# VH-VL binders against Indole-3-glycerol phosphate synthase (trpC): the designs that were tried, part 13

Target 1, 261 residues: Indole-3-glycerol phosphate synthase (trpC), of Aeropyrum pernix (q9y8t7)
Amino acid sequence: MRDSFLQKAIASAKDRTSLLEEIAGNCSPKPGRPSLSSSIREWVYRVGGAVIAEYKRCSPSAGAISTLDPVSYVQATRDASAAYSVLTEPNWFCGSIELIPYFARYKPVLAKDFIVSETQIRIAACMGASAALLIMEALTPRELQELAAAASRYGVEVLVETPDASHAVEASRLAPGSIIGVNSRDLKTLRVDYEAMLREVSKAREQLPGEVILVAESGIDSPDKALKAFKAGAQAILVGTAFMKNPQLREKILAELLQIP

## First folded at step 18 (VH-VL)

Design e3 (from c4 with heavy chain T30S)
Fold by ESMFold2, fold request of step 20:
Structure e3 (fold): chain C 261 residues (1-261), chain A 121 residues (1-121), chain B 112 residues (1-112)
Amino acid sequence: as target 1 above (261 residues)
Amino acid sequence: EVQLVQSGAEVKKPGESLKISCKGSGYSFSSYWIEWVRQMPGKGLEWMGEIYPGDSDTYYEKNFKGQVTISADKSISTAYLQWSSLKASDTAMYYCARLEDWTEPYYFDYWGQGTLVTVSS
Amino acid sequence: EIVLTQSPGTLSLSPGERATLSCRSSQSLVHSSGWTYLHWYQQKPGQAPRLLIYKVSNRDSGIPDRFSGSGSGTDFTLTISRLEPEDFAVYYCMQSTHEPYTFGGGTKVEIK
């Protein structure tokens, strides 16, 4: 039986975790990790929205995206960023768990990987992550609940990535207190679909309590798209490829996203 | 821009071996399944099998299993279709294509230009 | 295995006419996810197949809106509302709901 991409990613995550346990041992979460949700709420209060800047060197669909080093990326993005999303998956996204400290000293870090075990959450916290990604499509409802509970025990917040509004509502029910991401990949092309994401954020906002943090995760590459995502009800946006590829566009987008004086 | 480029046309005799190639660019080649499809002259399309270049996981349609070998070299972003002993009935156009999937197979989104294989005495 | 039966084998029409192509599956193509993985490909003479319609009714990027797909379960239709000269080609349906993946026999749309 052939394995889907997600099944291969999950198998790789299990293998990587086993090796990391042998190397890292029984490390403890770093103290003093800032709250992702608190940072998002502060930015929302202050300027009406928050930006999560994603550091992603590769992807399956794009191949190599950028050679920009983490220090240069932070230098370009920290003034307008509430947090960093750091890819730690090495095989398809060219990430590493060892990248987390470069970002965590400046802002809360979301560890972005195919997380299927509490060991991954513990090790991310050892490196300084404030939050961990859980992909709803990768987990059974019980697994989602168990991993969210494990994250709480390690003092790690959870962002649950969901494909649409109905899954966003279900994720909030299964993992109360979690940050909810909407990443409306077109299930037909497997590419991010900004228009679909915008519709699903709007639907999710109408169905979720106002205190639930919604993150828009798809295809935001201009100030206009950012403003529309906030208008649709997202408290935060996640911006990756646009910031990685074009320094001039990146600076323009950051200056305009939040109407910074 | 995603592109699949196949090796050139081949003229062979029965009993000869052959290995044709499919090179991918514009995406992470090792991250997607590559499909092989046969089209006999004037006929329709037949799925032959597939490979995941990232780990060489390989599956064959029932009637092609044991008749061809599908392989890949991810270091040069290339998949291969190979015969150890060609037959005249192997005369066809052979396409490679990329499979989109996430939790399940979707469709073939990009196709190579095809490799015409002619096997005649 | 799933057999896809296309009809007619050949459709001879003039530019500007409506073309209606049929694809019938030997079994339901509704996946356990609730989605139906039936797709349409266009193949022009001397060229590789090109994705036209995916998941019954969704046009691929760059496909003109004169192409539309419909159907459910086992019966599916590709419609070209107003034939253009570049639309004379062979059209294949393909299913990926069940392994092994299978193609229909094709419908040739030709100029009369």
Scores: ipSAE 0.462, ipTM 0.785, lowest interface PAE 2.7, mean pLDDT 88
Fold by ESMFold2, fold request of step 20:
Structure e3 (fold): chain C 261 residues (1-261), chain A 121 residues (1-121), chain B 112 residues (1-112)
Amino acid sequence: as target 1 above (261 residues)
Amino acid sequence: EVQLVQSGAEVKKPGESLKISCKGSGYSFSSYWIEWVRQMPGKGLEWMGEIYPGDSDTYYEKNFKGQVTISADKSISTAYLQWSSLKASDTAMYYCARLEDWTEPYYFDYWGQGTLVTVSS
Amino acid sequence: EIVLTQSPGTLSLSPGERATLSCRSSQSLVHSSGWTYLHWYQQKPGQAPRLLIYKVSNRDSGIPDRFSGSGSGTDFTLTISRLEPEDFAVYYCMQSTHEPYTFGGGTKVEIK
């Protein structure tokens, strides 16, 4: 009877769709958007792992995280980042679709939102996004397949966020060619649980073909945690709150990667 | 870091009105359900109802519906429990708590310190 | 409405002893998701309840290893392997599988 947090987020996303369309109208996705997957593979080849830097001003669990503006964040992060993850959800994460261009001029952008319609994917691509987030727990299997197919038609890659290894394997089946993220939440706080995430990444790596890009999305706040995630089989890590608080952390992660063969 | 701070103890007479508060900090207050729990003297815990401060969506346990009003002001990160006419049987400790949920309700992870309400002549 | 019956009502023990607390539900607490939302709270005199164990057997952060939970369906147990002086409190089971949320009547663990 009562709506869960995710149900409220989905309802909000549906309400926002018509306003999003007003902002972008009948825009066409920009040509020549860089590939998220290619950038990840390039960084893995060069230094053994890829870092996706997330721009996130607020979250449910932390409240306000940082007042750092997009220009300052890019200046501090772009040299060591393979891509950006940009929150576009305005109600709980203080994001906006209008943030995408500030990042897309430098690196591939993953649009992070509660995506429930093709309209959201198209408009993100109009703003320059290279990829869009699909949250497996927010979608039926059919909805996931349909949105992934729509993303393909707009030239948008998909990162499917999954809570564990079994869902990661299912997501790869339902949306072939997608990037797979593991984001194991601490059920106490709606926050990521690093140790659970690490376990599930390792399990997912064992069951997924090696060519499937696996992203670790949870609780990475130190070079040691980053290296353990890569060792467990992730090709990329997604770092949000830690980079918003300390942008220089990414340089330390890169330095550690270069020290380990 | 997450804290729920409730208003202080109240001593009231039957028939008086009362509004007690629960202020959240260290997280996005409007993003989580707030639960109200009663504990009568020497008794166990009773769920009273809940509110989502983000949109004021509100639910009551059947025996408390019409007996209290649950509200929130998200601009000051505060939830309220209110009586229009107190009874002696309303003498109890009242707790607020935060509900952790994602796809379904989980558990109450953080609790306020409680507000003792004493109603007597 | 789900009734949670805790037993015993009072458990009088000495420090170092093993405590076993029971909680029985009037209906299965297995949610359609497959998870069981049966939790244990500790309440010390003059304090708010504190989450101890969630989802049957998972310790909350900072809870000592001497606390453990077990059970399934309708029968659940909280075990304290070796009682410490700070463990003398009232323990409540709570379910969030079904609305309305309900608590057990509590088990008071007191010094013998």
Scores: ipSAE 0.517, ipTM 0.810, lowest interface PAE 2.4, mean pLDDT 89
Fold by ESMFold2, look of step 19:
Structure e3 (fold): chain C 261 residues (1-261), chain A 121 residues (1-121), chain B 112 residues (1-112)
Amino acid sequence: as target 1 above (261 residues)
Amino acid sequence: EVQLVQSGAEVKKPGESLKISCKGSGYSFSSYWIEWVRQMPGKGLEWMGEIYPGDSDTYYEKNFKGQVTISADKSISTAYLQWSSLKASDTAMYYCARLEDWTEPYYFDYWGQGTLVTVSS
Amino acid sequence: EIVLTQSPGTLSLSPGERATLSCRSSQSLVHSSGWTYLHWYQQKPGQAPRLLIYKVSNRDSGIPDRFSGSGSGTDFTLTISRLEPEDFAVYYCMQSTHEPYTFGGGTKVEIK
C-alpha cells in the first residue's frame, strides 16, 4: 500500500530530526519563555477569549499563501493575540525553526510541526518556543505520553491536536496538563469542518475539567465564528489563513472580543 | 480553484515514442498523488498507476507495469505518462486525476480534461 | 483484484423519473479502518468523469441532493430521485479499498 499524506509527513519529520541531532549539538532551552497557558487564561479573564494567531506561508490544500513578512504580521496582530502559532515544517508549510525567535520576543510561541521526537521539542525551546504541537493521529498512546513528559522536562507546554471530543478526553488523560485542540474534518470533503468542530468542542467541554484549556482550531475566519467557538466552550481560537489573507479581519475580530461584557 | 490541465491530442504511428503531460494548479502539486486512467474507445475506465510528485513514489497496475512510465517534475507542477514504443492498442483517452487522502486512500476529486492518443498504421 | 459489476448496462428513463443504479463487488469493500471506499462518478459525452458520491453515501461539494448513495459490504446503489435533463450520462462505481483501484463497467442513463 502506498504511504498516506500523514505517513509521508511523519517520515519526513524523522529524517529532519536525525539531521538536526547531527548538526545542532546540545543547545539549552532559552530562559524566560512565557507560559502559553498563562497568556490564554489572562485573555480569557480580561476579554472572555484568547486568540492564537498562526503564521503559515504554505499548505497542501492552498499551496502558496500570500506572504506577509513577520514584522508586518506582528505589527498588525500583536495587540489582539495571546500567542503565535508558528509553522516550522519546511516541506509542505514553508516553515522554519528560524522564525521562532522573532515571534517569541513578543508573545508565547506554539511551534507547529509534525513532532515525533524529543529533539524537536528541545530545539524549539532553544529557539524560544513556549509550547509544541503534538498530533494525536500521528502518535501511539505511548509516544504521546513520552513526548509530553519530555516537553515538561524542558519547560515546554503541549497542545495536543485531536479530531473530536472522544480523542480530546483521551488526550487529556494520556498527557495531563496539556492544552487540548479540536481540529475536525468534514467527512464529505475531508477538509477542516467548522460546524463539526463546534459540536465536538461543546461535547469536549462537558466532559473535561474546567481547568483544561480547550482550543478551537477549525475554519475560524469571521467574528461570528470566533464568538460561537468561545460560546461553545473554547478558551482560545486558532486563526491562520484568514489573518494572512485579510489584515482588516484581524482588527474586526479584536473589536468583537473587546465588546464581550 | 484546483485544475489539472493535460497536453493536447496526439496522432502517432506504431513504434513511436510519446510523452503526455498533466499540469496541476490551485494547490500544492507535490503534496498529492496523481493518478492515470485509460479509457479505450467506447469502453470504461481503467486505473493505470500513480505517482507522488513530492518524492517520486510510483505504483503501476500489473498490465501497465513495464508498458508505460509515470514520472513528475514538481518544479513545474507537472506529471507525465510516457511510452517508448506505441501500439495501435494504445489508442485511447488518457486522464490524470488527483487522489484525496489523509490516513488512507479516499477518492479521485479532480480530473484533467483528457488527452486523446490515436495510434494508426 | 476486485471486480465491480454494474447493472443495468443501460437505463432508459424520462425526466422526472427515479433512477436506481446497482454496483456489486466481488469482495467486501470494508477497509481495516472500518470505512468503505466505494465511490460514484458521472461522465457526460466528451467530458472527464466527475466525482458524485464518495465512501458510499457522501455527496461531493456542489452535488445536488437528488443524488444519494447507499449500500454495504458488496452491494451498493446510486439513486437519482428525480432525473433532470443534465443527469443523462454514464455512471461508474469505483473502489479504492484494495489495490489495484478498479472501476465498474458503467451504467448509461439515457432519455427514453
Scores: ipSAE 0.389, ipTM 0.743, lowest interface PAE 3.1, mean pLDDT 87

Design e3 (from c4 with heavy chain T30S)
Fold by ESMFold2, fold request of step 20:
Structure e3 (fold): chain C 261 residues (1-261), chain A 121 residues (1-121), chain B 112 residues (1-112)
Amino acid sequence: as target 1 above (261 residues)
Amino acid sequence: EVQLVQSGAEVKKPGESLKISCKGSGYSFSSYWIEWVRQMPGKGLEWMGEIYPGDSDTYYEKNFKGQVTISADKSISTAYLQWSSLKASDTAMYYCARLEDWTEPYYFDYWGQGTLVTVSS
Amino acid sequence: EIVLTQSPGTLSLSPGERATLSCRSSQSLVHSSGWTYLHWYQQKPGQAPRLLIYKVSNRDSGIPDRFSGSGSGTDFTLTISRLEPEDFAVYYCMQSTHEPYTFGGGTKVEIK
């Protein structure tokens, strides 16, 4: 049977981990890294929602993506961002762990990769990351639990990316204390589906304790979409690179956030 | 915009070799499976096999295994279908297509324009 | 290998008529995910196939609403509610639930 895209991504991550173990086996996580969850909660308290700005240089569907260098990107975006989501996966997303320090000086960083080993989490923390992505579809329940426990030992928070509300509830049980993300694809097209994501965020909010941070990860490219995601129960939204480079849209989202009770 | 552009029509004699191409643009070519489909004159569509250009992982339909070679050069975003010795029965239209997947295959979302191969003496 | 049997082989109709095309699978096409990966393609002479309907009943972007798909398990139907001159073509069903992927033999819709 042929390997799916996700199976190939996992295999690549395992190969990368072997090299990382040899190179970085003795690094220690940086002390004093800011808390992703605390930053999100502060923004929610102050303005009713939090924006996580994504830095992504490539993707399978788009190929190379035009974006600013890391320093310029931070300069353009930090005033509106609670945190950064930084792609560190090199093969399909053109990322690198070396990108993390450019962002971590200013805001909490979520290291976004296909994480399959605690070595990846430790090295992300060595570079200054505050949190790491765990993709529920990439991991067995035991692997998810073990990696979340490892993240806790390194002082790294976890965002568990899930496709729907039932998986979001399951992820919260398997990895207590984790931030929960909903990244829904249209099962008909496999493309990011904002309306499906909204429905699943609403369902997840009803079933999850109020203190669980819920992140909406799909297709948010306008102030109206951002507000609907917050009203559906997300405390944070993930917004892509091209959107964050538009200062008028960023300012409009911030102004609209002030209207959320 | 995603495009698959195939090499031009070929007229060959039996016993000659041939390599036809499929060039992808508008996406990360190495990240998607490329499918090959044959259509003999007046006949339907036949899946021949596929390749993942990122690592050259390759699968053939049973009746085409050993009859053709599927390969790719990801550095120039190109997949290939190749015969070492053409037969008159290889006269057909050959299409490449891109497979959409995540955890399982879905459908062929983009097709090349086709390459007509004519084998006659 | 999954065999897809299309019927009729040829359907001779006039513009404005309703076309009903059948595709029957040798095995259930319901995937363990609960979805059915049966698709319909249109092919005009000298052109590559064009995706019409994916996952039984979903029209691809830009496909007119006169095209609809239905069915479940092993029996599937493509319906063209009112034939237009541009709809005279060959229609293939295709399944990707099971590897290897397979196409039906096609139904030619031709002008009477």
Scores: ipSAE 0.412, ipTM 0.750, lowest interface PAE 2.9, mean pLDDT 88
Fold by OpenDDE, fold request of step 20:
Structure e3 (fold): chain C 261 residues (1-261), chain A 121 residues (1-121), chain B 112 residues (1-112)
Amino acid sequence: as target 1 above (261 residues)
Amino acid sequence: EVQLVQSGAEVKKPGESLKISCKGSGYSFSSYWIEWVRQMPGKGLEWMGEIYPGDSDTYYEKNFKGQVTISADKSISTAYLQWSSLKASDTAMYYCARLEDWTEPYYFDYWGQGTLVTVSS
Amino acid sequence: EIVLTQSPGTLSLSPGERATLSCRSSQSLVHSSGWTYLHWYQQKPGQAPRLLIYKVSNRDSGIPDRFSGSGSGTDFTLTISRLEPEDFAVYYCMQSTHEPYTFGGGTKVEIK
């Protein structure tokens, strides 16, 4: 009878896609977009891990997170970030696809939305995105494959968000060459679960080919948690709310990484 | 901190109209279902209906359908429960609550303090 | 609709005693997802209900460990291992597995 949040989010995304069809037909993906995967690998080589800084002004659970503007955010985070994750979903995350061009001036951009159509990927590419988020729980395996293929055609890398190690392995099979993200939720409360994320990242790393980039996405809000994620096997961490509230956290994370012998 | 704050107690006569409110804060009001629950004096809890403020999707329990109207104004993070013509039998405590629902129906995790409605001649 | 039957209606006990509350469902509360959406709420006089246990056996944040939930399918139990003075209240079970959401009739735990 009633729709869950995810269902409503998907429905909204579909509606928005329909409105963007004309725009998608008239745009072409921008050339020369930097690679997200390359940036991550570079940071891993240099300091042992990469930080993806997420710009997110709102969320369903938190409401308004921060009013920090993109300029101030970039100024605070660019020196210690491998990439930017930009929320483009407008209804629950106060995002906008129009944010992508600005962030793309500085770092590879991951476009984060409830992506359910090729149109969304094309538009993101046109705006300058290097990568796009695909959420396994929001897509069928076939849809995931199709969207990943579409992304490839536009020169857009894919980060597949998964809830656990088993899904991570499946995602890597369904979307070869994709970046795999683990965003674990407590099965009891459906809330973000950092400890679960660590366990799943570790398990995933044991099962995934070494060349697959693994991203820890859940609940990192301290340097210690960041380091543990890297130790667990993540090449990159995605930090959102914590950076919005305290952008200087990225410097602390980097400082800790640099101290690791 | 998540909070639901309801409007104050009401004393009405039969036949009068009434609209009570539930204001949410500390979260995205438009992203969670708001539930209304009735508790008659000395009785248990009864689910009345719900609304998703984001799109005003609304559902009623069969016994309350047509008897009350549930609405919301997401711009001010407020949900409403209203009667066009009160009856003495509408005398009760009315609670609003938030439904935790990400992927599946879940539970009422936060409650308002309740609004006492007294209808008497 | 799902009918939840709570028993006993009233439970008279002294502080320090063990309380066992039953909630029986007219049909299985196992959701297609495999989860069981049966929850327990506490209501003290003059207050709104408060979530105690969600999904059969999970204590909400801040709920003391003397509260525990158990059960499966159609039979569920809330146990208070050792009653504290503040535990004397009415307890409701609630299901959200099936539409419409329904509550039990409640069990009043009162001082003997």
Scores: ipSAE 0.392, ipTM 0.784, lowest interface PAE 1.3, mean pLDDT 93

Design e4 (from y4 with light chain S61R)
Fold by OpenDDE, look of step 19:
Order: C-alpha cells, then sequence, then structure tokens
Structure e4 (fold): chain C 261 residues (1-261), chain A 121 residues (1-121), chain B 112 residues (1-112)
C-alpha cells in the first residue's frame, strides 16, 4: 500500500536514527542551554511579542527557498529574534543537525524535524538545542506523551505543532508545560491559510491556560500580519520562508511592535 | 510556480517502443507522487499508475500493470512512462499529474499539458 | 474498484443559468480518517484537466465562488451558480479514498 509523505518522512527519520548514533554516539546533552520559553516571555514583556526566526533552505511545497547562508541570516536577525528554529531534516528541507551548534551560540534553538524517537531528541540536545518540535499529526497521543517526557529528561523544551484550537487544547493536556504551536499551513494540503490560523489562535487562546505559550506558525510575511497574530493571542510567531527571502522583515516587525502603546 | 512539462507529441507504429517524460519544477520533486493518466480520444480519464520519485516506489492500476513501465530520475526531476511494444489501442493523450499527499492520499493538484501518442500502421 | 457515475452525460445551458452536476459512488467515499476524498476537475477542449474542487467542497486557488461542491457518502454535487462563457467544459469527479483512484465518466456542459 502507498505511503503518504508523512509516513515516508517518519520512516526516513527512523532510518536516520542509526546515522545520528554514529555521529554523536554516547553524547550527553550540553548543560546551560538557554530556555526557549524564558526567552519568549522576556520578549513578550519587553515589546509585546516574540519572534522565532526559522532557518529553512527547502520545503516540500516550495522546493528551494533560499541559498542564504547561516552567517548572513544570523547577522540580519539575531538582534530582533527571541529564538531560532532550525530545520534538521535533510531530504526535503535541506537541513542538518550540524546547524544547531552554530545557531545555539546566539539564541535558544528549536530543533525542527520529524521527531519520532528519543534518540533524535537526545542528539538535538547534545548539539545544543533548547527545544524540539513534536508534530501532533505525526504521533499518536501515547508517542507524544513519551517523547515529551523524554525531552524533559534531557532538559529540552517541547513545541507541539497542532493544526487547530481543539488539537492545541489536547496537546496541552498530553504534554503539560509544552509550548503550543498552531500551524497556519494545512498539513494535509500544504496550503497556508493565514485567516484560518488567526481564528484558531484566537480560539486556542480562549481555551488554554494563561501560562501556556501559544505560537502562531507560518503564513506571516508582513509586519501587519505579525501584529494581527499577536493581537489574536499568540505570544510568539514563527516565521520561516518570509525571513529566508527577506531577513530584514524582522526589523520591520520589531519596529511596529515598539510603536504599540 | 509549480509546473509539470511533458515531452512532445509522438507518432509511432505498432511494435515500436516509446518513452515519454514529465519534468517537474517549482517544488520538491522527490516529495510528491507523480501520477499518470490516460485519456483515449473522445473518452474520459483513466488512472494508470504512480511513482514516488524520492524512493521510486511504484504502483500500477491492474489493467496497466505489465503493459507500461513507470520510472523516474530524481536528479533531473523527471518521471517517465514507457512501452516496450506499442499497440494501436495505445493511441491516447497521456497526462502526468502531481498528487497532493501529505498525511493521506488526496488529489491531483497540478497537471502536465499532456503528451499525445498516436499509434498507427 | 470504485465506480463513479456522473449525470447527466451532457448538460445544455445558456450563460447565466445554474448548472447542477451529479456524481454517485458505488460505495461510501468516507475515508478511515473521516475525510471524504472526492474531487472535481474541469477540462476545456484541448487542455489538461484542472483541479476545481477538492475534498467535496473546497475550491482550489483561483477558482471563482460561483463554483461550489457538496455531498456526502455516495452522492456528490458540483454547482455552478451562474454559468460564464468560459465554464462550458467537461467536468470529472474523481475519488482517491480507495485504491485504485477512479474518475467518473464526465459531464459535458455545453452551450444551448
Amino acid sequence: as target 1 above (261 residues)
Amino acid sequence: EVQLVQSGAEVKKPGESLKISCKGSGYSFTSYWIEWVRQMPGKGLEWMGEIYPGDSDTYYEKNFKGQVTISADKSISTAYLQWSSLKASDTAMYYCARLEDWTEPYYFDYWGQGTLVTVSS
Amino acid sequence: EIVLTQSPGTLSLSPGERATLSCRSSQSLVHSSGYTYLHWYQQKPGQAPRLLIYKVSNRDRGIPDRFSGSGSGTDFTLTISRLEPEDFAVYYCMQSTHEPYTFGGGTKVEIK
């Protein structure tokens, strides 16, 4: 029977586990990694919102996004970003686990991959990641719980990516203390629906406890859209493609935030 | 922009071999299934089979299994449909299409312009 | 395999009129996920098919709002609220809930 992309991606991730073990072996998570949640909260306090800048060179939907190197990206974004999101999936996102140490020198790093094993989380932590992505649609509830627990053991925070408000609430229950992300991209169609994202963020914020950090993911390509996401109830926004194409967009977003009385 | 560009029209005789192509661009070619669809003259659409360029996983509709070969070269983002021995009944328009399939099998969201294959003595 | 039956075979209408196209499935198209993978394609003469509606009722990008899809289980409908000259074409339904993927026989919408 035919496998979906997600199934293939998961299979690939499982296969890469052996490779990761070969690379890092019996590594131990690096101590003193900065907290993603703390950084987000600090930015919320200071300017009203946090930006997570994502370094993503490729995607299944877009193919090659940008050839912008990590050094140039950091130079353009580091002073205006709360954290970095780094794609480590090599096949479809042109990512690498070896990118994490570089970005981790500057900001808390969210390791983004199709994470389906404890090994992936451990290795990410060894590389200096502060947090790891768990995609709700890629995991059973039990797997989500187990991986979240594993992350905790390694001192890694978890961002659970969810498709809507109802799943966001469920995720918060399954993985207490996790950061909750609402993806504006429909994982079933790979299409971005910004307005839908705003609605779901708003609904999620109404239902989630106040201490839960809510992240609006994808679909943001302007300062106006960023501000609307914050107004909808997101404490942070995750911006990938737009920053890869125009890293200076982050400064514009910050400028708008600073003008809010 | 996502595009599928197919090779040009073919005029062949029965018994000849043929290989037509479908080149994808504007997206990750290895991330999506490529579908082949036949449309006989004045008739409807028929699914023939598919290939996942990322690992060359291939499936055929039962009536086309053994009748055609579907392949791909991911290095040049190209899928192929080929016959070892054409028949007059193979005369048709052949379309390639991209399958939107993230978590589940969904739909054909982009289509090539089609390749007309004419087989006559 | 799933058999999709479209009706009518030909629909003759004038610009501005409402078009209603039917697609009936030999069995339920509700996937185990809960979604229904019934889609509509438009094919104009000499052109490749174009995605019109996906998953019963979702318009693809750039598709005018005069196109709408509805239905459930085994009965589905494509509606064109007010026909424009460019809407005269053949319309195919397609299911991807069950393997193998199958198309309906098509409905030709022609000008009266």
Scores: ipSAE 0.251, ipTM 0.734, lowest interface PAE 1.6, mean pLDDT 92
Fold by ESMFold2, look of step 19:
Structure e4 (fold): chain C 261 residues (1-261), chain A 121 residues (1-121), chain B 112 residues (1-112)
Amino acid sequence: as target 1 above (261 residues)
Amino acid sequence: EVQLVQSGAEVKKPGESLKISCKGSGYSFTSYWIEWVRQMPGKGLEWMGEIYPGDSDTYYEKNFKGQVTISADKSISTAYLQWSSLKASDTAMYYCARLEDWTEPYYFDYWGQGTLVTVSS
Amino acid sequence: EIVLTQSPGTLSLSPGERATLSCRSSQSLVHSSGYTYLHWYQQKPGQAPRLLIYKVSNRDRGIPDRFSGSGSGTDFTLTISRLEPEDFAVYYCMQSTHEPYTFGGGTKVEIK
């Protein structure tokens, strides 16, 4: 059978992790890693919403997104960002695990990759990550449970990326205490669909306990879209391509948030 | 804008070699399968095979296996279809297309303009 | 290998008329994912095929709502509710539920 993109990405992740384990072996998680969830809650308390700024140089659908270097990106985004999402996947997203320590100096870091083994979680923590991404569509329920448990043992929070509200509720059950992301897609194009994401965020908020942090992921490219995501029930938004292309969009989002009673 | 641009029409004699190209732009070329489709004069569409340029993983439909070679050069975002020795029966329009397969959607979302290959004595 | 049988081979119609195109599969196209990977393409003379409908009933971007797809299992239909001059073309169904991918033989929609 021919491998799908997810199958190829999973196989690549296993190879990358096996090689790193072979040469890097035992490492200790970095001390003093800040809490992603605590930072999100602090921003929600202060301003009514949190922004996770994503550093992503490439993607399969867009190709090369930006040549903006990590230093310039942090300089433009850190003052109004609760956290960074850092792509560490090198083949399709042009990321690197070596980016984590730099971003972790300033904010909690979500390591964003195709995570399929607890070794990946441990290594991300060794580099200074506060949290790791788990993609629900890439994992069986058992695998999700096991990886979330492993993350807890390494003091790493998890963000579970889900396609809709029913999966968000299941993810919360399978991985208690995790941060839940919603990244819905247009049924016609199978691409990220902002309007579908909003509907599913609203549905998920109604069904999830209030203490569960809900993140609206992708498709947010304007202050209006950011505000609608928060009003739909997200505590945080994750913004990638739009910030890579225009970091000053962050300032406009913050300005709009400050105008809300 | 996603675009697949194919090389120009070819007029060849039986026994000659030929390599036609398909250049992708506006997306990550190495992240999607490229499909090859033949359309003989007055006939329908026939799937020939495919390549994943990221690792050169390649599959052929059984009747085309051994008849053509599918390859890619990822440094220039280009896929190729080639014959070592053309036959008159190879006269056809040849299309490349991109497969959308992220979570098994499995349809061809973008097509090249086609390359007409004419093999005549 | 999955055989897709399209009927009729040719539809001779006038602008404004309704066109109904059939595609029958030699076996079920329901994938284990629950989706049915049956797609419709339009090909105008001298042009590459163009995706119209994916996964039975979903219109691609920019496809007018006069195009609709329906069906399940082995029997599928493309409907053009009111033919426009630009709709006179050949229409192919294509399945990707099973490897190898296969196309139907096409239905030519032509001016009467």
Scores: ipSAE 0.067, ipTM 0.645, lowest interface PAE 6.9, mean pLDDT 87

